# Miniprotein binders against UPF0696 protein C11orf68 (C11orf68): the designs that were tried, part 25

Target 1, 235 residues: UPF0696 protein C11orf68 (C11orf68), of Homo sapiens (Human) (q9h3h3)
Amino acid sequence: EDGFTAEHLAAEAMAADMDPWLVFDARTTPATELDAWLAKYPPSQVTRYGDPGSPNSEPVGWIAVYGQGYSPNSGDVQGLQAAWEALQTSGRPITPGTLRQLAITHHVLSGKWLMHLAPGFKLDHAWAGIARAVVEGQLQVAKVSPRAKEGGRQVICVYTDDFTDRLGVLEADSAIRAAGIKCLLTYKPDVYTYLGIYRANRWHLCPTLYESRFQLGGSARGSRVLDRANNVELT
Below, E stands for the ipSAE of ESMFold2; O stands for the ipSAE of OpenDDE; V2 stands for 0.75 times the mean of E and O plus 0.25 times the DockQ between their complexes.

## First folded at step 20 (miniprotein)

Design t3 (from r2 with E7K R29Q; at its last look DockQ between E and O 0.74; V2 from the best seeds 0.78)
Fold by ESMFold2, look of step 20:
Parts: C-alpha cells; sequence; structure tokens
Structure t3 (fold): chain B 235 residues (1-235), chain A 92 residues (1-92)
C-alpha cells in the first residue's frame, strides 16, 4: 500500500503530462489576451478530469504559460540515461555529485522552483503573478497543476535554464517573490526527473538543491536561500 | 536497479518516459498502472524497454510484459530479448 504510493504518483504524473494542457503561448498570442485567459482558467477551478461546471469539459493535465523567448531544449537526455545505466554497472558510488556531473556533461541543465498551495484565491493570485512575470520576460516558462480533488494542494513549477547558474536561479526566486509569493520554494534540477528517480531511493539522493524562505527581518521583503548541497545560506 | 524506457505514440505526438525501479517484486504492478493509463489515454503504439539486472530477469520481464499487453488488449505484440534487455511493442 504505502510501498506503492510512489508508483501510483509516477503513473499519474505520466498521465498528466500526456493529457491536454491549457497553454498561453506568448510566442503566438498577444500579451493583451493574458488577463482574460487567466480569468477564464483559474487553477483552483480548472479540474483534472473535466467536472461538470468547470471551465474545462475535458481532462487537463497542466496549465502552462510559455514566455516569448521560450525555446525547448532538454539537452542530451538519451546520453544522460545511457551514462546513468553505465554508472550503475560500474561499481562507482552514486552520489549527488555524480548526478550533477552527469547533468553537466550531457547538458541537461534545466531545473525548477516548486511551490505548493491549497486551492483558492491565494493559488489563483500566485499563478496570475507568475504568468504575468513569464509573459513580461522575467521568467521563461511556468506550469500549475489543475484541481484534482477536494483539499488537495496544487503545485506551481517555475523553470530555469541552468541549475549551475546560481545567479540565474536566484534571479528567478526574486521574480517569484516580486509576484507576492511568500510560501516555501524548493528548487530541483530536472536531471532527477529525466532519470525517474524516486524520492525514497537507495542512494539517498535528495533532488532539492535550494530552499527559499520568505522573511521580513529588516527594511525590505526578501528571500533566505539555503544551498542544501553545502548547507550554507546564499542570501 | 532496473531501468524502464517507454516510447508512446498517439496521433502525431510522441512521448518518452524513463524510470529507475529499485524493487523488481513491484515491477508488475507498476507496469500494470502504466499500461492501464495508456489504454485510458487511447494511445496508438507503446514500446517498453527494460534493462534488467541479469538475462534471466530480462526473460522474466518479457513474460510479464507479454501477459500485461494481452491483459490490457494491446495488439501486434512484438517481443525482443537480448542479454539483460527486453523490448516489447504493442498497438491499440
Amino acid sequence: as target 1 above (235 residues)
Amino acid sequence: SITIRIKIRKGDRTWYFYWTVEDPERLRQFLRLILRWLRYLKVDEVTIEIRADSPEEAREFAEILRELFEELGFKDVTIRVEGDKVEVTGTL
């Protein structure tokens, strides 16, 4: 039962990736249409499977916004996966450092800030702020899960191009905070997703590279960002 | 660990998924969950490649995949086993 939860989540994530997405694509849609689109498809009301009375009558896997400069580039994922398989047969220890090096070697450098929010005004407001930041060019691409069940949290993912570019990752954190988001953010490199590694894995790999916590400790709103790999504060 | 590659085609779209599975005893249940979703999504073609820990295990997974593809109504099932790798393709 509890041992099969990761498998059920993985299969459900696959299905969400494959179901239709609701996409605002700034590359093909004028920015002036964004506010109407956000009002039509608030993530707290868009349902995973298309409930009666929802804005969507058919299943929706994700709600996404693509910025004007968005150019999909996953890197050498096939080479990454082949090297991962070779690493497992090599007898070498598997550590976060070896995964980082695989990601760098194969140019699988993207990652994402994640936040979890309950359905309602705060979620819809947070998403709207993120979506505007993407269309305005402060962020590249973001997605939010639809509402799947009563009381379930939803996730907003905000992507960055290069997890090794610490300044770029921190700039994305700042853009998220500028949208008024105060909840905990965690940053995960996409390499773990492309290798399909479960959270409770035998190597004790923790895919969270950074944590960002909003605080008021002085004269300005700001983030405290912790580097989980080195256990040091960056801000 | 066992690795699973899946290539899925529906219409003009293609998806690729990859998992690293640590417990081979749960592999049948995981594959059934995956194939159940793919049937629900009405995909056209599925190719699953598993890299096992041994050639014997690969042959066991070949039989598991054959049974699951049959159970879930896939047609034109092709199975290829080479060393520690098994590849199964089926259509809906």
Scores: ipSAE 0.812, ipTM 0.931, lowest interface PAE 0.7, mean pLDDT 89
Fold by OpenDDE base, look of step 20:
Order: C-alpha cells, then sequence, then structure tokens
Structure t3 (fold): chain B 235 residues (1-235), chain A 92 residues (1-92)
C-alpha cells in the first residue's frame, strides 16, 4: 500500500463530488419514471469518465436518488473546522466524544450507511432496491459510485440526518435490509470526512460508529448492529 | 501537523476541502495531487489556506504553494502571509 493511499482516495472523492451527478429527484420527477431511469443508468455500466459504450458520455461523480423529504443541510462545516483546529492547538485530549460534541455544536450531524459491492447484476439490483426505498420515503437520500476503469468495488451510501439519533440510524439499517441487502454495512458520520479523519489517523479515531451484519432468522430487523465505540450490540 | 483548507469555485458553486498532513514533503505531494485534480475539473478559482507553526514556516509554505500553482499553470496567483497563516489564490 502506497503510504499516500488515504490522500489519493480523498482527492478522488473530492473530484467525484465536484463532477456531474446523475440524479433522480423524487421531489420533481414522478415515481413511475424510476424504473426507466434505473434501466437507463445501471451503476455497473455508468462509467466514472464516460467511456465509449457507457450510458454516460461525460464524467459522472455519483449516481443519486433524492427522496421527497430530502433537504440538503451540511450545518456549519467552516465553524466545525475552525473549532477542530483550535482543539488540536489546545493540546486537549481528542476522543470520539469530543468529535460528537463538535458535530452537535456546529449542527454537522449527517451520516451514512456504506456497502461495497462488485460491479454487476447484484450491485444494480441492490441499487434498485435502495432507490425504490428512497422514492417510497423509507430512506431520505442515497448515492452509488460509478464503475471505475479498474473494475473495483462500487460503494452505495445511504444517508441519515443525524448520526446521534441511534433510532434513526437503526431504522435506516432496517429499511436497507428490507430492500434485500444482505452484505456488511458500516455507518460513518460525515463530520469525520469534513475534518479529514480517515482510517489510521494520528488520534486513533475510528470513523466507523456502527457495523450491521445480516442475520438469518433473527429479529424483525434482519440484522445485528454493533456499536463500535462501546463494543455493544444494539439489536 | 499541517492543516490545509481549500476553497474551490466553479461557476456559481463553491466547495471546501479540509485535510491534515504530517510534514512539508507530504504537504507538497498532497497539494500537487489536489491541484492536478482541480485542473482536471476545470475549476475557476482555488484558494488554499495553510496554518503553520511559525511565520518562518508560513513563508516556506507560501513558496511551496507559489511553485506548485505556477508549475500547474494557474494564473493570477496571489500570496498572502499573515503571521503563521498563508493564503494562496489562483485561477485556471
Amino acid sequence: as target 1 above (235 residues)
Amino acid sequence: SITIRIKIRKGDRTWYFYWTVEDPERLRQFLRLILRWLRYLKVDEVTIEIRADSPEEAREFAEILRELFEELGFKDVTIRVEGDKVEVTGTL
């Protein structure tokens, strides 16, 4: 692993966020058009740079679906970053609790369930299930990464409004499971992304708060959710 | 550690990116990587703010930023050093 992998991934993520998105917006587009849109832009075929023969001729950063209740609110990200710099300068201990309090203070509360899937039918089927759940109002917003040239795993992100609302995080897990998703899910608050806190950071902060594992014959939720910070099962 | 704040303008939209690096060499590598992506994205304007540990280090970072902006073909490069803070702006 090149000792610069985190910076590469961060730069690629930045570029993906800034490139054009393919969006289905349920607030402006009838739900009846979703199936045609999914058929036109299957994530396994949409290419990051608009390769010849792909359904997109131009670069695509993300494919996204916005639900009826979707309202983009990132909070005070600039204030958060300033407070984080001041905290680092203070020499005070930095804990997951510290980041939680910073996030609350600056209203930077969004987070996401993440799943990684190989390109192909299983990914497109998973995405279709998630997109339906968003359009039906069971989820607020989701995005999927386009196909990379290297054929690596694509990521589906399913957002929640508040990573501190444990019930809302668990409800989103339940909706994802109800959509037929059986893979491992990890939940990450966006505050860690906005502060550049990734895996193997100098503060030993884990950016993953929750893990969800599918369970056959389990509780009505169909998953086992682990709180990584407390090492406690929530379901 | 060196904190980097990047403000990016493309049309009517503005993005912010935030990162932290351990040393000046990693800073140079990271900035070169980011500025190459910003060139690919055909952004209109980039502002990079770095907070140093001293005014002397801020001047060193200012020169690194100047060299990288010029190397990568940014125009209208402006540099401001205020104490331990450096700000560089350029256009594409």
Scores: ipSAE 0.766, ipTM 0.932, lowest interface PAE 0.6, mean pLDDT 90
ESMFold2 (binder alone), look of step 20: mean pLDDT 85; pTM 0.846

Design t4 (from r3 with R29M E32R K70E K85R; at its last fold request DockQ between E and O 0.81; V2 from the best seeds 0.00; counts 0 for: end hemmed in, 9.2% free)
Fold by ESMFold2, fold request of step 22:
Structure t4 (fold): chain B 235 residues (1-235), chain A 92 residues (1-92)
Amino acid sequence: as target 1 above (235 residues)
Amino acid sequence: SITIRIEIRKGDRTWYFYWTVDDPERLRMFLRLILRWLRYLKVDEVTIEIRADSPEEAREFAEILRELFEELGFKDVTIRVEGDRVEVTGTL
């Protein structure tokens, strides 16, 4: 530990993005092949660097499933970044509202539900359920980190097209819960990722927009979703 | 705040990364970690553009980038400073 944990994590995330990904792309691969692919590449067994005994012989940065309707559109990221820089020199206040407006203006509207699970059966089962939901069209795109170290938590990311479309975000939450997932989910708009804004930033901007908790006594697909920016329940 | 743009080429692939950095005292370590990873990944070419808070700060970051590119073994290092921006390109 050298006091630069955030910097190490950011650089490692860059490296994972650049390493090869294992992708099941429903746009080009028959859905009947999904179960064999999931059995071959369980995220608890796929190793970050191709460890001996792994199903992968080469490094893997991410494991991903693209739905048949997946149409990637990051929006005007370069314009967003230029406007962000101009905003910082303008003297105007930087708030969650101004970031939201920048994201809307530049059409950088995607975001993701995140969940963290320890390696093992629960992780592999959760991933398989989400991957099936993607191939069946209830979700559009998801990815899961490979195993980097024994006992370390792994992350599943489930993307949505528009963080301002609360109904769409809630529908994605419902699809995740329908796959049997009961852990805490947090939602982060991609605008914070594209601007590279650290969690501990000078403006105290909170990248987590929504939280979802499985509701005890509700249906298996039920959840309580909190809007962190306004401290209001959406469900 | 400082903004960092990085363009990375390896073979026929190109990647772009962007960060907003609040503390200039942490910048040298962050850039070192990034360049160490890029060397490990055996990239072909790296271009780093930093927008500083002033032209004087941009010149300071140019020197930091020059030192780090040399430390980490990059070749054909080109440095350009224009106003509050510095751009450094190097190859492995």
Scores: ipSAE 0.868, ipTM 0.949, lowest interface PAE 0.5, mean pLDDT 90
Fold by OpenDDE base, fold request of step 22:
Structure t4 (fold): chain B 235 residues (1-235), chain A 92 residues (1-92)
Amino acid sequence: as target 1 above (235 residues)
Amino acid sequence: SITIRIEIRKGDRTWYFYWTVDDPERLRMFLRLILRWLRYLKVDEVTIEIRADSPEEAREFAEILRELFEELGFKDVTIRVEGDRVEVTGTL
């Protein structure tokens, strides 16, 4: 490892965000077309660069599904960044609580549940379940990374509007579990992404706010959710 | 800490990115990676603003930016240094 893994991942993420997206928008497309769209663009076969024999001929940064209630609102990201710079200059201690307060002040409240799956049937099945839950209004928006040349794990991101709304975060976990997904989930506020705060950062901030583990025979949620900041179980 | 603001134009769309680094070596690496991806993406224009810890460091970063923009084949490269800030603009 060259010690620049965070910089590589940030640059790759930027490029993926800027490349074309394959989007199913439930606000403009009938829900009855979802199954045909999923069959046409299974995420295990959609390639990042439009490789020969893939369902896409052009580069694809993300595959996404937008629900009926989806409204893109990132808040005051510029104000957040300015306040973050001022905070660093002040020499005041930087804590998860400080970042939470900055996010609230600037209305940068979006966050996401993340799952990492190997390419193949399990990924495509998980994505189909999530996409259906989005179109049915149980979730607002989700995206999945296309297949990379190196055959690495693909990521599904399921967004929530407010990482400070514990109930909304837990409801999204429940909807993901109801879709039959049993893997580990981690929840990350987008404020950490907007500020360039990744794992092993200089401030020792953990970008993962929650962790969900599947539980057999547990409560109606089918998962145990851990608050990583407080080391407390929420379920 | 060094802060990096990137504005990218491609057709009628503009993207904004933000990053922070702790040292000039990480800055150089990050900038090289970003500019390489922007070349891949065939963007029309990029503007990078860097906030340094001093006017002397801002001048050093201006030289790094010039070298990287030229190395990666950007055109119409303009660089401005104002106190502890450097702004570079280039086209593809």
Scores: ipSAE 0.753, ipTM 0.931, lowest interface PAE 0.6, mean pLDDT 90
ESMFold2, look of step 20: ipSAE 0.840; ipTM 0.941
ESMFold2 (binder alone), look of step 20: mean pLDDT 84; pTM 0.841
OpenDDE base, look of step 20: ipSAE 0.734; ipTM 0.922
ESMFold2, look of step 21: ipSAE 0.858; ipTM 0.945
ESMFold2 (binder alone), look of step 21: mean pLDDT 84; pTM 0.846
OpenDDE base, look of step 21: ipSAE 0.714; ipTM 0.915
ESMFold2, fold request of step 22: ipSAE 0.860, 0.856; ipTM 0.946, 0.945
ESMFold2 (binder alone), fold request of step 22: mean pLDDT 85, 85, 85; pTM 0.850, 0.850, 0.854
OpenDDE base, fold request of step 22: ipSAE 0.727, 0.744; ipTM 0.922, 0.929

Design t5 (from r3 with Y16W R29A; at its last look DockQ between E and O 0.71; V2 from the best seeds 0.77)
Fold by ESMFold2, look of step 20:
Structure t5 (fold): chain B 235 residues (1-235), chain A 92 residues (1-92)
Amino acid sequence: as target 1 above (235 residues)
Amino acid sequence: SITIRIEIRKGDRTWWFYWTVDDPERLRAFLELILRWLRYLKVDEVTIEIRADSPEEAREFAEILRELFKELGFKDVTIRVEGDKVEVTGTL
C-alpha cells in the first residue's frame, strides 16, 4: 500500500484510546445489570464513530468490562522507558530476554490475550461470555473494539497481571475457553505497548509471547498453548 | 532508534503515548498522521518530545515539527532543542 500501515494502525490506536469508552464497572455496578448492558451494546453494532442505526450516537474507542477485583497498576513506566533508551545507546544486544528483564525490573508486568473476530453473532457471543467471566471473577478486565466504518475484524483483549506468571496466564486462557471461545489466541506483554515497539522492528522482536489453539484431546480444558520465546508447548 | 513521547491535553484529561521508530524516513509521515488525528479529536495542547540519534538529527526533526504544526494549524508553537532531544508544544 503506501508502506506506512504500521504507522496508520498506531495512530488509529491512539485515537481509539482517547475517544470515549463504554464501560461496565463491576466495582460500582451490580452484576444483575450486565445482561441488559450487553444486549444494549453488542460490539458488532457499537460503531467507532456513531453511525446511524447504532446504539451509540457518539464515537466509542473501546467497550470494556472491569471486574470487582480489578486494581490497575502499570508499574514504573517512566523508568522503563528511560532504561530502554539507555539500553539502545549502550551497544548491548536487544533481545526478548532483555525486554523481559526491563519489564521485571520496572514492575511493568501486565499483558493480554488477544482474539480477532469478524463482526456478527460469533463476536457478540464471545464478548458476552468474556464479560460474564470478568464480572463472575474468573477474569479481571477485558475490552473489545467497536465496529469500524468499513468493517473488518474486531479485537477482544483479556488482561492478566503478570506475564511471567505462566500459571496465571494459563488460568486466563482456560477461563476464555470455558466461555466457549475456540479461535486462535495470542498473548502480548504490555511492555511492548509501553515502549511502542512495532511488529516489524529492527531487532526482530516478536511481541507475541504465547499462542493458544483450541483442540480436541489437549489439556483437560482443550487448549494447546505454545511458548513462542522458547518454542515449547506449555499444555 | 528514535523515540517519540507525546503528551496530549483536552479539557481535564491528559494522555501519554510513546513510540520507538527505527526509520527516520518514516517519522515525518507518522507525525503527520498523529497530528491529523489530534486535530480531528479537537485536543487543546500537544507536546511532542523526540530523542534523535544525534544533535544534528534533532535539529532536522525540529524543522519538520515546526512545519507540520504550521501546516496543520497549531498555534502558540514553542520549540526547544537540547542536544539530541527536541520538544515542540502547540495548541489548537
Scores: ipSAE 0.846, ipTM 0.943, lowest interface PAE 0.6, mean pLDDT 90
Fold by OpenDDE base, look of step 20:
Structure t5 (fold): chain B 235 residues (1-235), chain A 92 residues (1-92)
Amino acid sequence: as target 1 above (235 residues)
Amino acid sequence: SITIRIEIRKGDRTWWFYWTVDDPERLRAFLELILRWLRYLKVDEVTIEIRADSPEEAREFAEILRELFKELGFKDVTIRVEGDKVEVTGTL
């Protein structure tokens, strides 16, 4: 494994966030246009750099759908980063509880359910289900990564407004399951991304707070959700 | 521990990136990677702030940043060193 993989993935994520996005905004576009937009821009065919024969001629960082209730608010990310540096300098122990308190103090509360799927029909069908759930108001916002040249798995991100609201996080899992998604889901707060806290970090912080596994014939939610910090099932 | 803050301006939009490295050799490689992406993105202005472990290390990082900004074709390069902090600004 290239010892620089985390830096490559972080730089690619930064570039994807800054490149043009293909957006369906339900606040300005009628819901009746969603099916035509999904047919025009299937995520398995939209390419990261606008390859010949793709639906896009220009680079695309993300394909996104905004719900009617979507309001972009990242909170005080600069204040969060300053407080994080001061904390590191203080030599105080850093725990998941410490990061939760920093996130609350600076209003950096967004988080996302993540799913990874191979390019093709299953990805496009999963995305269509999520996009419909966003437009119908069951979810606030979602994005999917375009197809890379090297292939590999694409990621769908489904956001929630507050990672500290356990009920809201579980409601989003239920809506994703109701959209027909059966794969493994992992939930990550954005505060970990804003602070550069990835896998195998020196503080031993796990950036994944929750894991959802699909369960046939189980609870009304159709999933088993694990709290990774406490190793407790929530459902 | 070395902390890196990057402010990126493109048109009327600003982005912020934050990273931490424990190795100075890894820092150079990371900075080169990021600056190459920023050139690809055709950004207007980049500001990089690095917090070092010492004023001596901050001066070393200032020279690394000077070299990288020059090699990658950034213009209007300004460098400030204040204690353990270095700030570099450049345009494309």
Scores: ipSAE 0.736, ipTM 0.920, lowest interface PAE 0.6, mean pLDDT 90
ESMFold2 (binder alone), look of step 20: mean pLDDT 83; pTM 0.833

Design t6 (from r3 with R29Q Y40F; at its last look DockQ between E and O 0.10; V2 from the best seeds 0.00; counts 0 for: pae O 2.2 > 1.5, placed apart)
Fold by ESMFold2, look of step 20:
Structure t6 (fold): chain B 235 residues (1-235), chain A 92 residues (1-92)
Amino acid sequence: as target 1 above (235 residues)
Amino acid sequence: SITIRIEIRKGDRTWYFYWTVDDPERLRQFLELILRWLRFLKVDEVTIEIRADSPEEAREFAEILRELFKELGFKDVTIRVEGDKVEVTGTL
């Protein structure tokens, strides 16, 4: 028996980023074509490596939808990485507050809501709702992983442009919930991705900044959102 | 911690990856996994830069990278070591 290591997961994520993506780009494709595209490429049936009988004949790393207002801006990633390296030699303590300040200083402010779902109707339905929200302008960009050969859980990522803008993060949560999604959502700033920091790291950093739990019969927002860094409820 | 910066070219596309590695004992395994994937993906050129915790460690990583690039069939291998940094470039 062998389990996946963090190194295996990181190398596989690299390979997925480099393989072709299936993209619906609302900036160049009419919104009326979305439903046909969703029916052709459900994430539970699009295979990572193009298995026989799949809708895709070649490898697919990600399935993505770009909204009409999507304008990519990663910020000063090279400056962020240089400052990170200098910080490690400085002897100063490394904390979640340290990473937050680096991200702010270098304008690497994007982040994402994440949900993990097993392959099947629930995943395909959730993705379809998210994709429609992106094309309709409630969300800016989202992606979903294809089905792996061994049928493990898949991930939907819904991006926001500024993890420090709590109102914007909450608005994205609301748009996700309006699509009928009731599972746990976790929010991760992209700074952890750009610095390549594993979840099991020497500083015990947890990249989850916000957590959203659906609350039946609760507040008008339908969600209970916790700021994990400050242990305060935002809703 | 050790940092790994990698630049990958295939045709007109270029990718950049960055990792922060806590355990130097696992570094060879990680680099091998990366390079095996890049060979499978048929990339044109790979540049790996590792920032070690000391010049001695950088020289150790240089030998690891030399061995891996050779074992995995990379050509035109160039290795540069300066202080705590090592940079290796190879083509497929």
Scores: ipSAE 0.839, ipTM 0.937, lowest interface PAE 0.6, mean pLDDT 90
Fold by OpenDDE base, look of step 20:
Structure t6 (fold): chain B 235 residues (1-235), chain A 92 residues (1-92)
Amino acid sequence: as target 1 above (235 residues)
Amino acid sequence: SITIRIEIRKGDRTWYFYWTVDDPERLRQFLELILRWLRFLKVDEVTIEIRADSPEEAREFAEILRELFKELGFKDVTIRVEGDKVEVTGTL
């Protein structure tokens, strides 16, 4: 996949963040309404541009569920970007540690577990499990991409507040596994997205910090989590 | 609804993005976000076309675009307003 496919996906993702969202907000909506909302807006049927016969007539960027403890905080993304430009100009070495320090300094600490699923029952079932875990307070916030015209895989994103908190990242993995999700998970800090750092970047930075693989008969967590930077198993 | 078309050139490739927003404030936020991202990507040229609901609104969007392009360090900024349509082009 050429560097441009990553830029397209990023622009589409940025664009999707600006389109209308279908949101279930557990802070304002009773948890008893979740099942009806999930039935009304199954992610495999919600279309990106509101195609005829879809549950949505208008474009939808994301379908999201906000937990009771959810507070949107993106930090100082502008300051982060300015500091990143200055760093590039300085000619100093850029490492994962450098990005971690920039993220901490500018309070851009959010990250997400990502799973990619084909449209259909398995996606809708996975989303329902995640949405319930968010409403029950096991997860803070999640979103799923609507169905594209091209019929590509949809992505579920499950957020954590701090990618530097290994315990919080592992707790979210455990909650996702408890919701019945068995696919591969990858964890990406949002700082890499805000700085346009994708696969095969010129700095050789891996935007995926963690990888979670489901394990049958394993520990109480039901997964093996690999630290990709250190190539160490955390579980 | 406000329709936004973004044309991006980088090297020999050109890309087109289409967007629709219902709120002028969302439009400003979107434009700022996209232009910052495009600056970061070091694209060669950006053209933004906006269809407004009126010629007056088109002029307001032209000023927003002028400010954003200038603030973000775009060069060779050109702005054209034709009725309810605005076109802004700049280079990096």
Scores: ipSAE 0.110, ipTM 0.611, lowest interface PAE 2.2, mean pLDDT 87
ESMFold2 (binder alone), look of step 20: mean pLDDT 85; pTM 0.851

## First folded at step 21 (miniprotein)

Design ctl (from t4 with Y18S W19S L33S W37S Y40S; at its last look DockQ between E and O 0.87; V2 from the best seeds 0.00; counts 0 for: pae E 4.9 > 1.5)
Fold by ESMFold2, look of step 21:
Structure ctl (fold): chain B 235 residues (1-235), chain A 92 residues (1-92)
Amino acid sequence: as target 1 above (235 residues)
Amino acid sequence: SITIRIEIRKGDRTWYFSSTVDDPERLRMFLRSILRSLRSLKVDEVTIEIRADSPEEAREFAEILRELFEELGFKDVTIRVEGDRVEVTGTL
């Protein structure tokens, strides 16, 4: 894809971030209310821009669940972006290592496991399992996109607070699998999102650090996790 | 290539976006699209910074952004151009 296509997708993602969200916040809402909330707002029926027959009449950018221990911390995003610009003008090579160091220096360490599912029971069931894992404290925060158009896939994002903490990232994968999710998962640090670096970028950087594939009867975690940079299995 | 940074304030929240693009005409279309969306979202303030490939290109983007901010009804528009860099801020 070209730079314009990636920019357009990034702009649509940012617009979704800015639209109203439907949030179940376990920090302020009892866990006993979760099932009713999930039944009212299944992601396969919540529409991006609001339809007369959908649960929402107004635009919804994301549907989210915040765990009881969720403490938002984006880090020094402004400093990250300034340092990124300086790096590009410095003539130094841009590598995965320099991106990692930039993220560490500016404390922009969050990342997310991603899964893409078509609208329907499988999506709604997967989301419900993830939402319960968040409320029960096995995961910190998750979000799912609303339905944007007929036949389009939706995305579930499950966040972790430090992409350099491999144990924490693998524990999140295990919690996702324990919720019954068997599809492909990919892990992307948020630093790539804040810098607008997507798959077909001009530096040939790979924004996906890890891939997780469910393995029937496999490891204690039920998945095989591949480190994309080194082409090695972590599990 | 051209780098852009967008800072958006709505209430007590701030959002940041950064990207690098190669095509100035596609960047122009993107800027129009995003500014229309931000107006519809009723944001309070938008700051756009562009590092162009030349000072001439930066001045071209200054004029493009001035026109877009005015067309879309942004208020208190400030524009600063220094070398290959332009910064535009506007409020709604």
Scores: ipSAE 0.151, ipTM 0.570, lowest interface PAE 4.9, mean pLDDT 85
Fold by OpenDDE base, look of step 21:
Structure ctl (fold): chain B 235 residues (1-235), chain A 92 residues (1-92)
Amino acid sequence: as target 1 above (235 residues)
Amino acid sequence: SITIRIEIRKGDRTWYFSSTVDDPERLRMFLRSILRSLRSLKVDEVTIEIRADSPEEAREFAEILRELFEELGFKDVTIRVEGDRVEVTGTL
């Protein structure tokens, strides 16, 4: 992948984060209103730029649901970035363990399960299941990308507060699976995003820590979670 | 390798971007693209920090950033060059 493509995607992601969000906040909005909100803003119909005939007239970066326990905290991103620069100049080996320690030190611990789905009923149904799980307190926060003009896949992001808490990461996977989602999931810490560590980076760091595959007839979790760094199954 | 950091303020929110690139021309193209996007988003303030491979390259990027900020209609453009580092700040 041409380095230019990674920066372009990062710029688009940043632009989406900066555009208005359609948010259902369970802290301020009754759970009974969720179904009406989901019907009003199905992610397959909400358009990135507010196209004519879409539910939104203005640009929308993300559609999001905040749970009762949601507290936005990014940690010390500036300190993290400074420490990352110092690490690069030190000549010390850079490993996933090094990044984990930087993240812990600067309290940049958020991460997300990612799923990519084509626009349509399956996406909207998956999103509805996730949104309910967030409102019910099984998940803290989730967002879904609006429909792009080019008909590309939309992404659902389901966040966890601490990527170093394996149990919390696995619980979120279980909640996603309980919502009926059977696609491939990948887990990415936000620290990699804040440091600009993308796929095929010069440090050979994989920004995907976990991979979840749905398993038919498997254990109570209905998924196999692979630790990509250690190539070990966690479930 | 060239490291870029972008800090963007819009209202009470601040966003951070970081990347490391090996091609200065690609970085120039990226900078132009991102600054255009940020202008369209009507952000309040943009700060770009570049760590170059040399003080000479940092000065080159300082001029590139100056031109881009001015071309795109940023106000209050400030440029600081310190060794191999350049910082540019501007407001929309």
Scores: ipSAE 0.321, ipTM 0.707, lowest interface PAE 1.7, mean pLDDT 88
ESMFold2 (binder alone), look of step 21: mean pLDDT 87; pTM 0.870

